VHH binders against Carboxypeptidase Z (CPZ). Designs and how they scored, part 2

Target 1, 134 residues: Carboxypeptidase Z (CPZ), of Homo sapiens (Human) (q66k79r27to160)
Amino acid sequence: NPAGECHRPPAADSATCVDLQLRTCSDAAYNHTTFPNLLQHRSWEVVEASSEYILLSVLHQLLEGQCNPDLRLLGCAVLAPRCEGGWVRRPCRHICEGLREVCQPAFDAIDMAWPYFLDCHRYFTREDEGCYDP
Short names: E, the ipSAE of ESMFold2; O, the ipSAE of OpenDDE; V2, 0.75 times the mean of E and O plus 0.25 times the DockQ between their complexes.

## First folded at step 1 (VHH)

Design n08 (framework vhh_7nfr_2)
Fold by ESMFold2-Fast, scan of step 1:
Structure n08 (fold): chain B 134 residues (1-134), chain A 119 residues (1-119)
Amino acid sequence: as target 1 above (134 residues)
Amino acid sequence: QVQLQESGGGLVQPGGSLRLSCAASGFTFSTYWMSWVRQAPGEGREWVSSISPSGGRTYYADSVKGRFTIARDNVKNTLYLLMDSLKSDDTAVYYCAKVSYGSLYFQHWGQGTQVTVSS
């Protein structure tokens, strides 16, 4: 690569990577994210004040032991998306779909709908497009 | 029209206790889940506790389990947070919030009440 350019995964978006500072996402498999995030939040302060971020904390506590613990990491992949080499990496749609299926009885038990910001057809992409497992 | 007014915050030493109150108006309080959410200096908002409309179900963040108790009085339209064995990490502005479980959004926030745990 003559210019030292990073490899672009299929369907990746160009971005400026910044350090991942959300403590709720500290155990994510990556250390860099970008703004605006996939929900068009423009800063850490906006993310942390958002209903989606607070919802992740509530869901984690209410569904712990009744649902896959990866639900929190799935939310992190949308609110603080993986950024590496100047590219935003979208999480895999099939992981979202599988997790939704596993978690559905737990959501039903507490009379809650699957969160709209985690709709598997909104922010998730296909494996052949270079998605990552959150 | 929905109004939430927190009170009861203050300065306490580690190991101390406080009781927070949230006076609710403008909606049918007894039919909604209610929550406490806090924001510590330099950190994002953290969910603390939730209580069902009847008060029959309560949930707590791991950081406060065994130390905090959420309660409600549906006749007085008041939400409470009883805080015991306070630690420096509990220092935050505490907000009460109206919750809709069908969508699980914190739809309305009060002004907040400051809790400071310091020696």
Scores: ipSAE 0.006, ipTM 0.281, lowest interface PAE 9.7, mean pLDDT 79

Design n09 (framework vhh_7nfr_2; at its last look DockQ between E and O 0.02; V2 from the best seeds 0.00; counts 0 for: pae E 16.6 > 2, placed apart)
Fold by ESMFold2-Fast, scan of step 1:
Parts: sequence; structure tokens; C-alpha cells
Structure n09 (fold): chain B 134 residues (1-134), chain A 122 residues (1-122)
Amino acid sequence: as target 1 above (134 residues)
Amino acid sequence: QVQLQESGGGLVQPGGSLRLSCAASGFTFSSYGMSWVRQAPGEGREWVSSISGSGRSTYYADSVKGRFTIARDNVKNTLYLLMDSLKSDDTAVYYCAKDQWLPSYYYGMDVWGQGTQVTVSS
């Protein structure tokens, strides 16, 4: 009977939601994010100075049109994650895995590994844990 | 002790040219990719260009492609950015960065210089 009474941890973390101000992510399907983000950056200044943010520019410039345009939005889900109702939401792992498969030949063509901060098992969660499509 | 020092910035009129330099020390320069990154007033950092350790592979942001040329001198441990046909939108502080080359992005190893100011205005 313990299986019927044991509760799995939620995929959402408690957070204070703020307006999404990162211009690179202005076309995201949500308007609110939080600090710290999933990489534990505590302000827009820290995000915009990060290697991960610069990599979003690289991905946009070199891989857009050779890969799915949603790859930039996948990065936004980590750097400026969706925040609703006092909870930071985690994007769906299966979306990350699908994009990785589609984009891998384009990454290989420029001799670049899939980014570690976009490792599908780090910041992404399952559908049964309440993930969202970024 | 890794050090990067940018120079060559200044005030130029639209259509002008500048050559930026980045002097590197404290590491085996030829073993690392190098990048130029800029930050415009009130905006986040934007990747501009990258070059492989050997200098054989170069990549450019679409906004600068055809106008900027990245180069390196591995004997002098110096990175260069030749900027032609400068526009007001190129006004920014330009930073030299170690390990911001595409193959190294996976590991996120990153060293920044102090930056050099480029202002394009009439």
C-alpha cells in the first residue's frame, strides 16, 4: 500500500515570478520568469555575461535554418525559465531529446558538441511531472 | 596566470575602419580557440566572431559577415579583429575571450579581457 500513498517530488520549484526582460527570448510562449534561473544566475547582468547566453547567439547565427528554430527557445527555457503561479516550470525532456536528434548533424558539421547546459537529463523533466513545451 | 588585454578601440565615423588586438599570456595560445564578443550600451553580450587554435576555421555573426575579419598570430600570441564599413550599430565594448570557440562551448571554460570601447558616430 505504500506505493498508493508515496508522493513523488514535484518537478516545479517554488519561486517569485518577474517579467521576462531577455530580448533574445521575447518570442517565448510565456511572459514571466524567475531568479535564480535553472543555472543559478541571480540577475539579468549575470545571464547576459554568461557563456550559455553567448552560446544562444552562436546557435541562432550558425544553426538557425540548418536545425530547428526552437533550439533558441530551448535555451531560453533554461536561462529564462517559465514561471507561473509562484512556481518555476521545467521544460519537457522529450522536446529536448527530439531537438538533439534533429540538430546533431548540424552540430557535427561545425565540429561542436551538444551544449552541456542543454543536457536533456539536467533541467528537463517528464510529461507526468508536469513539464511544458518551450 | 591567464591574461587577455584588448586594444585598438576608438571613435570613428560610419564607414570607417578599426583594427582591434588582444594580447594573450599565461597559456598555450595556439591550443585554444579565441572569440570576440561585444556589449552595446544597455544590451547583453553578443558573440561576434570565433577562430580555431590553428587559425584555419573562422566563424562570424551574420551582422558582421563580410565586414569583419578575425585573425591570429600564434607566434606573437595575439588575436585580431579587422572591422571595415563600421555602422552605428557596431558601437560597443569589445571583449577578447578564451575557449569561446565552438568546439569548447560544451565545457564552458571562459576567460575575459577588460574590453576596448568602439564608438561609431558622426
Scores: ipSAE 0.000, ipTM 0.326, lowest interface PAE 11.2, mean pLDDT 79
Fold by ESMFold2, look of step 2:
Structure n09 (fold): chain B 134 residues (1-134), chain A 122 residues (1-122)
Amino acid sequence: as target 1 above (134 residues)
Amino acid sequence: QVQLQESGGGLVQPGGSLRLSCAASGFTFSSYGMSWVRQAPGEGREWVSSISGSGRSTYYADSVKGRFTIARDNVKNTLYLLMDSLKSDDTAVYYCAKDQWLPSYYYGMDVWGQGTQVTVSS
């Protein structure tokens, strides 16, 4: 029951939910997000020009189709976090950790480090804190 | 071989409605986003609308929000554009495109149909 597991952000951080406008994230399970995002980007122009968004949009080509779309959707949860009725939902850490384990061989094959903006401990939260599966 | 075929264009009065269809073949339709793009005579291409592979997320250019509706039928492998309250500025050739989900709406569209003409005039 995902609706029963939501966490309220701190009152000072009450969010204004806006339409998700990232093409790379158009198949996310949600259609609203907020600013600043988890990387502290404050506008669509900043996100779309960022190296993080550009990398995310081409990861599937770099990994020759491996880990897509799961890895892309994981990054979408950082760049365009889910926003519902003024509340920001945090993505699940265990999903990030599991995906990193499964995908690590693909990154190793091209000598590429796990992207820093997909840090499972910094941007993803525990299941007992009411996370969602991106 | 990926193929896209648009249909449903025609001549319509201002305020009228049309439904465009795009029949898709040669790929797993439900796995890819789809877009509509239009081109008026003497103009560059203008992105109109996009829909995710599942159909869950839809996006519209500001010029068509509230008037156009994008939809897909993943059983019939068909993309639709429902156009209401048509205006003279909507006159264009409309193309459907298979989306690769890149940061650019135009560079992510790797396969295009031949287009269908929509003319809004009295």
Scores: ipSAE 0.000, ipTM 0.131, lowest interface PAE 16.6, mean pLDDT 79
Fold by OpenDDE, look of step 2:
Structure n09 (fold): chain B 134 residues (1-134), chain A 122 residues (1-122)
Amino acid sequence: as target 1 above (134 residues)
Amino acid sequence: QVQLQESGGGLVQPGGSLRLSCAASGFTFSSYGMSWVRQAPGEGREWVSSISGSGRSTYYADSVKGRFTIARDNVKNTLYLLMDSLKSDDTAVYYCAKDQWLPSYYYGMDVWGQGTQVTVSS
């Protein structure tokens, strides 16, 4: 761990930041990400070929625009996590949970379950641990 | 074991039509949604269309809406993609994918076929 670990936010991990180069996430509020992502993908080729990325790309069409761009950006926080100052930043759990609650009827309407890679408990952190709103 | 096998691809002129098929086995076909995804040379994978397990709900990418029709035969365990008014930009390898649409479980695509080549050229 780098000497700067003493100043690391609790929800952040040390990482080498790279330029964000994911079309579906081009409008994210941040410009740098890192590998591996939160799903352990290690390259853009793997990310773009992943079922998670494909699913994220269809959500807008499947939900007829409902819950977007928020839902897409939530996915981006997992597939291409924010990297800043040499640290991976984690998205806030309450944002994920709130969005899931609001969007649940839209998923139910088309007989879809909540995406597994948007598991709020698994990939998102509490406010007191240091997190950001994707 | 879950298996998907695409067929029906080929060479066609612009404005022509093709019908792709995907034979499914190893799972209760009607219980799962299915999708078509394509990949052009040098490009990433692009979602094309999806259909619910019952076949009552269909979804299309904007790029193919009005031209492509997704359908399924749950008796034959077969997924179809009817492709009309084909354009050069439709040239790609087309993949069949199984969607995991189970109650109280997370949504995802968990199985892919080998793909079938579609080439639209004059």
Scores: ipSAE 0.007, ipTM 0.268, lowest interface PAE 8.9, mean pLDDT 86
ESMFold2 (binder alone), look of step 2: mean pLDDT 83; pTM 0.846

Design n10 (framework vhh_7nfr_2)
Fold by ESMFold2-Fast, scan of step 1:
Structure n10 (fold): chain B 134 residues (1-134), chain A 124 residues (1-124)
Amino acid sequence: as target 1 above (134 residues)
Amino acid sequence: QVQLQESGGGLVQPGGSLRLSCAASGFTFSSYAMSWVRQAPGEGREWVSSISGSGGSTYYADSVKGRFTIARDNVKNTLYLLMDSLKSDDTAVYYCARESYRYNWFGSTYFDYWGQGTQVTVSS
């Protein structure tokens, strides 16, 4: 290993960080993201035009009496993923699984399945792999 | 300096068609969603249509669905509104507006820059 070589964190991919400009995600704990996002969208405009972004906005209404509001921040972690020190970071799978359990009755009440892009085994990772709480 | 300049308005008979254009400058046009908003004399502003920056998503007010088509040319930095089957109720000043990245759960209604407007009159 050459002296001065950067040690890549587990479950982190090299990325160029840009400013987080999605207003829906303005209260996230980070200010930088990257493209492509975890859904392979390559610009802010593609994100805002996506079915996933529109669904995230609809889901905000469902959270206001029925479900944990952290679901919006979970969606932000996929659509505008945290970028830090030149690495894209993934949110914790156990946070996703906990939210899915809490939100299940609200989704059942409107005959809706848990969204595919929020599948806890797809874009989320373990604590030992360097995940963060969104 | 951000500038939006509308053109293509005029007098047209009921049932006629017009094509409005909005020339944009001073910003990366493809990075912003754009809208058309109209105002009839003595009335408030009414949102007409919006288009995502890529052109992949379009939205219309119920009063214009099926009659109006919003489009954009990101190479020419130009926004368009094709107006078919015009009615006297469509008479208004039509404004081009740039949307911010602000979103209000029913679509973005926040505009940070406006053009000066172009007059559309539908009359016999």
Scores: ipSAE 0.000, ipTM 0.117, lowest interface PAE 14.7, mean pLDDT 78

Design n11 (framework vhh_7nfr_2)
Fold by ESMFold2-Fast, scan of step 1:
Structure n11 (fold): chain B 134 residues (1-134), chain A 120 residues (1-120)
Amino acid sequence: as target 1 above (134 residues)
Amino acid sequence: QVQLQESGGGLVQPGGSLRLSCAASGFTFSKYWMSWVRQAPGEGREWVSSISSSGGYTYYADSVKGRFTIARDNVKNTLYLLMDSLKSDDTAVYYCTTGYDSLFRSPDYWGQGTQVTVSS
């Protein structure tokens, strides 16, 4: 196939974009998301009732310092992923890895492990695969 | 001044029930998310439950889901935790707080705690 015949960007899934209505994510840099989210939740009601959403809300209050806003936005990239031009964009793995490293002392202080739904090798992709910085 | 005063703790047998109350004063209670947090002897703090300012959203730790119910009365400025089917693992000091909420950037207020002991 010619180089000009690109059907979709690398690491992007086709999707129907909807308005972002998750209040914890209202300050995200994007206005549109999709269902199912990266955790396969199919509606806002399911997301808001999820253990992942409540954990994100709890962690935001428990963790002091620079970690808090970036961690929330990272969680939003999984629970309400960015949807643009009919494509779901996966957040950058290196941003997840950097946050995990920076946040480690704060997590240690509250005796808590890094959340499984934010496992940097699960829902995140590489820069060369067209990831975005949440 | 801001005050959160917990009450309703005590000694109870396994399988029993307790109702905790938290009386709030000195701030606009109806505008704050409220949470219950517990701490067992020698352990760290464990989040138990949170309720939105309106009471429209409630969230629970997996360890208490189906057994505990969080509620609030914005007219009386009081937060409640209804605890059913109590287990020995529920033994802790229970604290009322405005913390554990990602939606509101207000100073965190804490009560002095109320002791719950579940033993036979």
Scores: ipSAE 0.000, ipTM 0.125, lowest interface PAE 12.1, mean pLDDT 78

Design n12 (framework vhh_7nfr_2; at its last look DockQ between E and O 0.82; V2 from the best seeds 0.00; counts 0 for: pae E 11.6 > 2, framework grips)
Fold by OpenDDE, look of step 2:
Structure n12 (fold): chain B 134 residues (1-134), chain A 121 residues (1-121)
Amino acid sequence: as target 1 above (134 residues)
Amino acid sequence: QVQLQESGGGLVQPGGSLRLSCAASGFTFDSYAMSWVRQAPGEGREWVSSISGRGGSTYYADSVKGRFTIARDNVKNTLYLLMDSLKSDDTAVYYCAKPYSSGWYLPFDYWGQGTQVTVSS
């Protein structure tokens, strides 16, 4: 039986998948994540105490619902990345960039910069790398 | 050095009221939008409310809107949270939080030790 070389999906990292247990991301399209997340958090306790996690919850109110749930889900892709078949899936860079463009006026209106942990270049991957739309 | 010290927590019955205070020092208090954050047992930290540096703008989580009021006294360098109509789900440790940058709401760089709020019959 040719051991089907589980070809590493593009833009994926080998990982142990765990059940997604993050309230802010309960409506994500996936049910499994992994540690460390894309910010190198290694436990739910660290994630839940993180400034990034709090920011996702605040943004809904600060932006008066603008850009949500898409912005929150984008954050979820970083804080609790999608994990499938022993691989971490990366969200698409163009989705991040598009959302940033659309949401920039809302951030400007409250004198807030685009969140650092949503850096489209740092945490998101190109389409040709096999990314997904969060 | 930045210091935040919460007080005013305690045990209260459902429907009761509490007033939390946060004494701030070590920074220009009125230049920073301050926030309350809470953490229930076994849950992540949840944003509760924020107030602008000058106090002209306030924001609330949906879960507390209409029941909680955030306020500040910039002369006393004190942040307040008036909590009315308390529910069991409001049970948590409440933290005062300061943003990293003046004029911004997030990200936070300092929190207090927190004060315990327990709502129980």
Scores: ipSAE 0.166, ipTM 0.568, lowest interface PAE 1.9, mean pLDDT 89
Fold by ESMFold2-Fast, scan of step 1:
Structure n12 (fold): chain B 134 residues (1-134), chain A 121 residues (1-121)
Amino acid sequence: as target 1 above (134 residues)
Amino acid sequence: QVQLQESGGGLVQPGGSLRLSCAASGFTFDSYAMSWVRQAPGEGREWVSSISGRGGSTYYADSVKGRFTIARDNVKNTLYLLMDSLKSDDTAVYYCAKPYSSGWYLPFDYWGQGTQVTVSS
């Protein structure tokens, strides 16, 4: 946490970057994340015990081959968001919206609603705000 | 007030069988899909199986397909996991989990206390 040395947007989350240790996200294009994550989980133990983390295994089993984009990496961008230069890089809203459109029929086929923690208007941001493309 | 209580865990030898039960109360049980989730020592939570509210659809993790059967009794408000051909890798605390909204499988908003399953000789 640099004291008075750097400037950031008022809405940007100040963060301490730590090594990415979530195994299901080891293929992410970044190596650092932060706590609390975007869901306000405070440790790896909390993330791994969460219902949201279980989504990474469930969606792989239920939707693989029925949903073209990789939904798992979108989940990783929320549960273990990219951390760079002492602040969080939120994932891109347009990627979330595109994935939701492509995957909606597959979710409907199994009577499952799009998950609330992947609400594209909640944890995702615009391209001009420097969003991360997962 | 939502309550989920698991039972039926214990020590069993490899190749053995167990039947887990989850008694549910405080919500309209037959309107909600239900799931089993496990956590092995030192590991994160792993989804095991899910069943639709009326029992017409069932889903299984690849690690348990052909060995486990999920079932429910909506008259008794009870969820079951029938576990056959148990392996040492099945050793875990097993939780039943309720989704946030009727018609949804995820996210989970309530968890049981868990029941310990140990597979060893």
Scores: ipSAE 0.014, ipTM 0.358, lowest interface PAE 6.7, mean pLDDT 80
Fold by ESMFold2, look of step 2:
Structure n12 (fold): chain B 134 residues (1-134), chain A 121 residues (1-121)
Amino acid sequence: as target 1 above (134 residues)
Amino acid sequence: QVQLQESGGGLVQPGGSLRLSCAASGFTFDSYAMSWVRQAPGEGREWVSSISGRGGSTYYADSVKGRFTIARDNVKNTLYLLMDSLKSDDTAVYYCAKPYSSGWYLPFDYWGQGTQVTVSS
């Protein structure tokens, strides 16, 4: 009966945290993010003009209410990754994979590819690497 | 080359109506879904409405449902947004947008230059 496992934030994720300022992501469970984001955007102006951000703002309408808010918040974790106490955390891969399984039929119904910026292996990390649920 | 040109914006009183147009050229217009997107001062771009290539399906943001109507004329290659019951928070630059792929609504690869809509009290 070993003592419980202790975790510390990964040192590789240290960063300067700034206020999260995206309207589509205002209901995220965190208040701070960092630049560059996971898509290498370097400013709010670049993010807000991006097709990725515009897609997130319209997804629930295109999917007729399916997968909202979970899919939108997943995208927010890529465009505005969580930053706390000088540490940035990547969103959990298993959340992305689970949402893809549930949501893929809605994308198939409108012949829409799974968005490239939601690639579960590229932008999302494993639980044992200190990820968070977006 | 793809060109999108918005027009029809202006100053209007609350409760008023306005008709926006977007002239399209340089692509097979009736093969693409088209969208209206707006940007209020100090805000990010907000999707407003989309219409399928043949016009059979229309979609609206919750904030504009029942007040705005999207339409298209595939003979004249023109996209329209008919705005009724305008409110001050409808003030924005309105853009028409073309998606990257003919089978999809998003992501967008071309915008017009925008037309200003101002709803003043």
Scores: ipSAE 0.000, ipTM 0.305, lowest interface PAE 11.6, mean pLDDT 81
ESMFold2 (binder alone), look of step 2: mean pLDDT 84; pTM 0.848

Design n13 (framework vhh_7nfr_2)
Fold by ESMFold2-Fast, scan of step 1:
Structure n13 (fold): chain B 134 residues (1-134), chain A 122 residues (1-122)
Amino acid sequence: as target 1 above (134 residues)
Amino acid sequence: QVQLQESGGGLVQPGGSLRLSCAASGFTFSSYHMSWVRQAPGEGREWVSSISGSGGITYYADSVKGRFTIARDNVKNTLYLLMDSLKSDDTAVYYCAKGLRDYFWTSQYDYWGQGTQVTVSS
């Protein structure tokens, strides 16, 4: 599709879709992602070296089974965002808000704050803007 | 062929110090996070510490925080664990483990060293 003729859906940014290669996200509801991701990481090497990826690895290890397992998929939606039809898709804010609420006791138990890169008001959008459930 | 070889284990008295090394070959060392994992006699594996590919980010198990330091030398392709104030309950076989480039830190490492025995006893 010619760039000047493309129309952007309300909850999407134009992107070139590539295969989702992050095995921790293999059970996500999608098979394609894009670079830069929502944190502006430009490659898989940059993602793997990032503080955000390392923090998600720690959270996955410490909180899986103690908190909703969808926390991992929420992280995937930011670090390896869903890409379809030439558009990056943003996950639903209400899903993020619900997960933060149910995970709060588990985070408190390990003396950690909810991560800044999972800020529900930064990378997530509303249903009326075409969000998806990660 | 990927190869990881630990060294530096041995017998030490409580309160002593040891430095473990893991020599890596067969892959681009600086592109992968690395971990130390230990197994005490009759117990399961316990994650001890991890370090990012660049060395800029380190994480420690609560049982070793303030006593152990993980480090790496990407020029020499070597991972280190500096162990201070050793306790009898630190007695275990210590393994270095290579993380999967496309996977998080879990029991899902693609290569492990042979292990080096650390015994803390008087």
Scores: ipSAE 0.000, ipTM 0.133, lowest interface PAE 14.0, mean pLDDT 77

Design n14 (framework vhh_7nfr_2)
Fold by ESMFold2-Fast, scan of step 1:
Structure n14 (fold): chain B 134 residues (1-134), chain A 122 residues (1-122)
Amino acid sequence: as target 1 above (134 residues)
Amino acid sequence: QVQLQESGGGLVQPGGSLRLSCAASGFTFSYYAMSWVRQAPGEGREWVSSISSSGGSTYYADSVKGRFTIARDNVKNTLYLLMDSLKSDDTAVYYCARTYGKLPFSGSYDYWGQGTQVTVSS
């Protein structure tokens, strides 16, 4: 069923939405996020000091334009996830996999593996599970 | 809604050729790897070929290498399988499948077409 997203009760798992203030993520399709993020970082200072955030900046310099800016927005979906109505939303796995496929030759050329924190089977979900396009 | 519709199957003699097509709708086709998977009478499903989302990488089962060519048209949202030098062992229902995960070894499928019958016989 394409409309078959099951609603979680508010008492089960919820989040406090805050303004999205990471400058690198200002182009995201949403304006609210939450802490902890999907990597369990608890503040903007922790995110900006993280190896994942630093890696995203390094990749911007090493990869061809076919991977950025979409790779940056994909990273934002994990580091500053969409928060709506008190619920954390998960980004679409198919966007992650599409970017991985088009970026794979560039990663292979520099002998770099796709980043573990962007493993498409960790923090991403399917369209029929109510994902969003990051 | 996601839909995959195969066409182009038929009856052909050994050594003949067929071109299969799969029309995709209801999703952003260019973001997905795609695969062809076949099922022979009385057998399980067997992976045949996969193509990356951009079309830059293609993968083939050893049984079809050199005979089959997978291709895609991201503007027309269509997947193709060009089958040359067909053998009786290629007789099967051929399905196109939307693919995720690592190609080709751990590819997984979340949507399937209804299939198109290919029969190789005298």
Scores: ipSAE 0.000, ipTM 0.117, lowest interface PAE 16.3, mean pLDDT 78

Design n15 (framework vhh_7nfr_2)
Fold by ESMFold2-Fast, scan of step 1:
Structure n15 (fold): chain B 134 residues (1-134), chain A 122 residues (1-122)
Amino acid sequence: as target 1 above (134 residues)
Amino acid sequence: QVQLQESGGGLVQPGGSLRLSCAASGFTFSDYAMSWVRQAPGEGREWVSSISGSGGRTYYADSVKGRFTIARDNVKNTLYLLMDSLKSDDTAVYYCAKDRSYYSDSGRYDYWGQGTQVTVSS
């Protein structure tokens, strides 16, 4: 991603990077995140106590075999966003939209709405704004 | 090398039916979800339908639900889209797309077919 190396990408906020330590996100493609996260949680303690994290931690089990396992990684991109070179990377809206399309029947089957914190128009940016593909 | 080749497009009257095929090669077909994505003239790409690697799960856009059926033959390495009750709004180039088994910096799909034209006469 050369556009993200020489100067601030269009959709990046300046940040101090820390190690990614959430067990639920251990298979993410990056090793560093930051506080506050995109939901403005200020510490690991706050993240782990949040309803969003609890939902993320169990959601894949509730949707057993009917939804892409990458749903968890999408949640990680919001709760523990990628931090690289002092910049926070916001996840791609088109990835969120595509995953929602694939997962919608599985959510309908368990009478659950798509999670509000994963609203594709809330924390996600367009590809032309330098978004991160989780 | 990965190849996706669509066929079965053509001219059809409103209310008619078409069967699209996508011949896949160069990868283990049954390990990957496959999708149909269409693009009407002057419009962006619109996701139409997806099918899991085993064929056990299928998903449809609201605009085609009840009219289109996605299917696959893992012995023949072929993806199908059975289109019934076709409307003028279904006129588009239809692309076969291979889903990644993982997310990447390059987006959801790693390979696309060349596309097949479907024209619904009005």
Scores: ipSAE 0.000, ipTM 0.125, lowest interface PAE 15.4, mean pLDDT 78

Design n16 (framework vhh_7nfr_2)
Fold by ESMFold2-Fast, scan of step 1:
Structure n16 (fold): chain B 134 residues (1-134), chain A 121 residues (1-121)
Amino acid sequence: as target 1 above (134 residues)
Amino acid sequence: QVQLQESGGGLVQPGGSLRLSCAASGFTFSSYWMSWVRQAPGEGREWVSSISSDSGSTYYADSVKGRFTIARDNVKNTLYLLMDSLKSDDTAVYYCARGYRDSYWGEYDYWGQGTQVTVSS
């Protein structure tokens, strides 16, 4: 409990980190993920067959400009979340909110809503809670 | 059309306080992150503070932590910056901007015209 630092006990169980093998996420800033992912998918086959992954792939093809590559990496933070030292890390909510703002005109142009699984209040957390920039 | 109008700037003595306001129109204010950015004479723009759409998250530049408080009123479509313990180094034009800091706080069209804050004896 030093001044200005947040401390908590270690996790009771160490999460098992595995190699990040999802090709769509090969340019992520991390090399390890875990199962179940944040959507409770238990394997790479389940992830790639999921409606969320298919939707992300379709949106990635339809959207251009600054939205396109960052949306993919944001999706990766949910579908193949960062795992480091046995801990699952959640991406920063402010990055999700900022990207949603940047992407809003592109989504409006194709008459589509922001994906529900990327709702910034579902799988994203605050910087003071140890989030990372995907 | 997005419109942001700042007010509340002025001349204040070191150690004094000011409250800046930014009136927003032309967009759904309650859906957007909002930020304050300042520019001192002859300097580049410096991010000061950001607040999430629901006020659940606030972030501050290290130079203003503990002295400034960002707040918003989504009913009135107004952003605030409460500035305490002002220093001469806080002298700048203060701009209201739509978005988070850095790459997300937007282009010139998402900025207000600015309000001058001068801290001097």
Scores: ipSAE 0.000, ipTM 0.116, lowest interface PAE 17.4, mean pLDDT 77

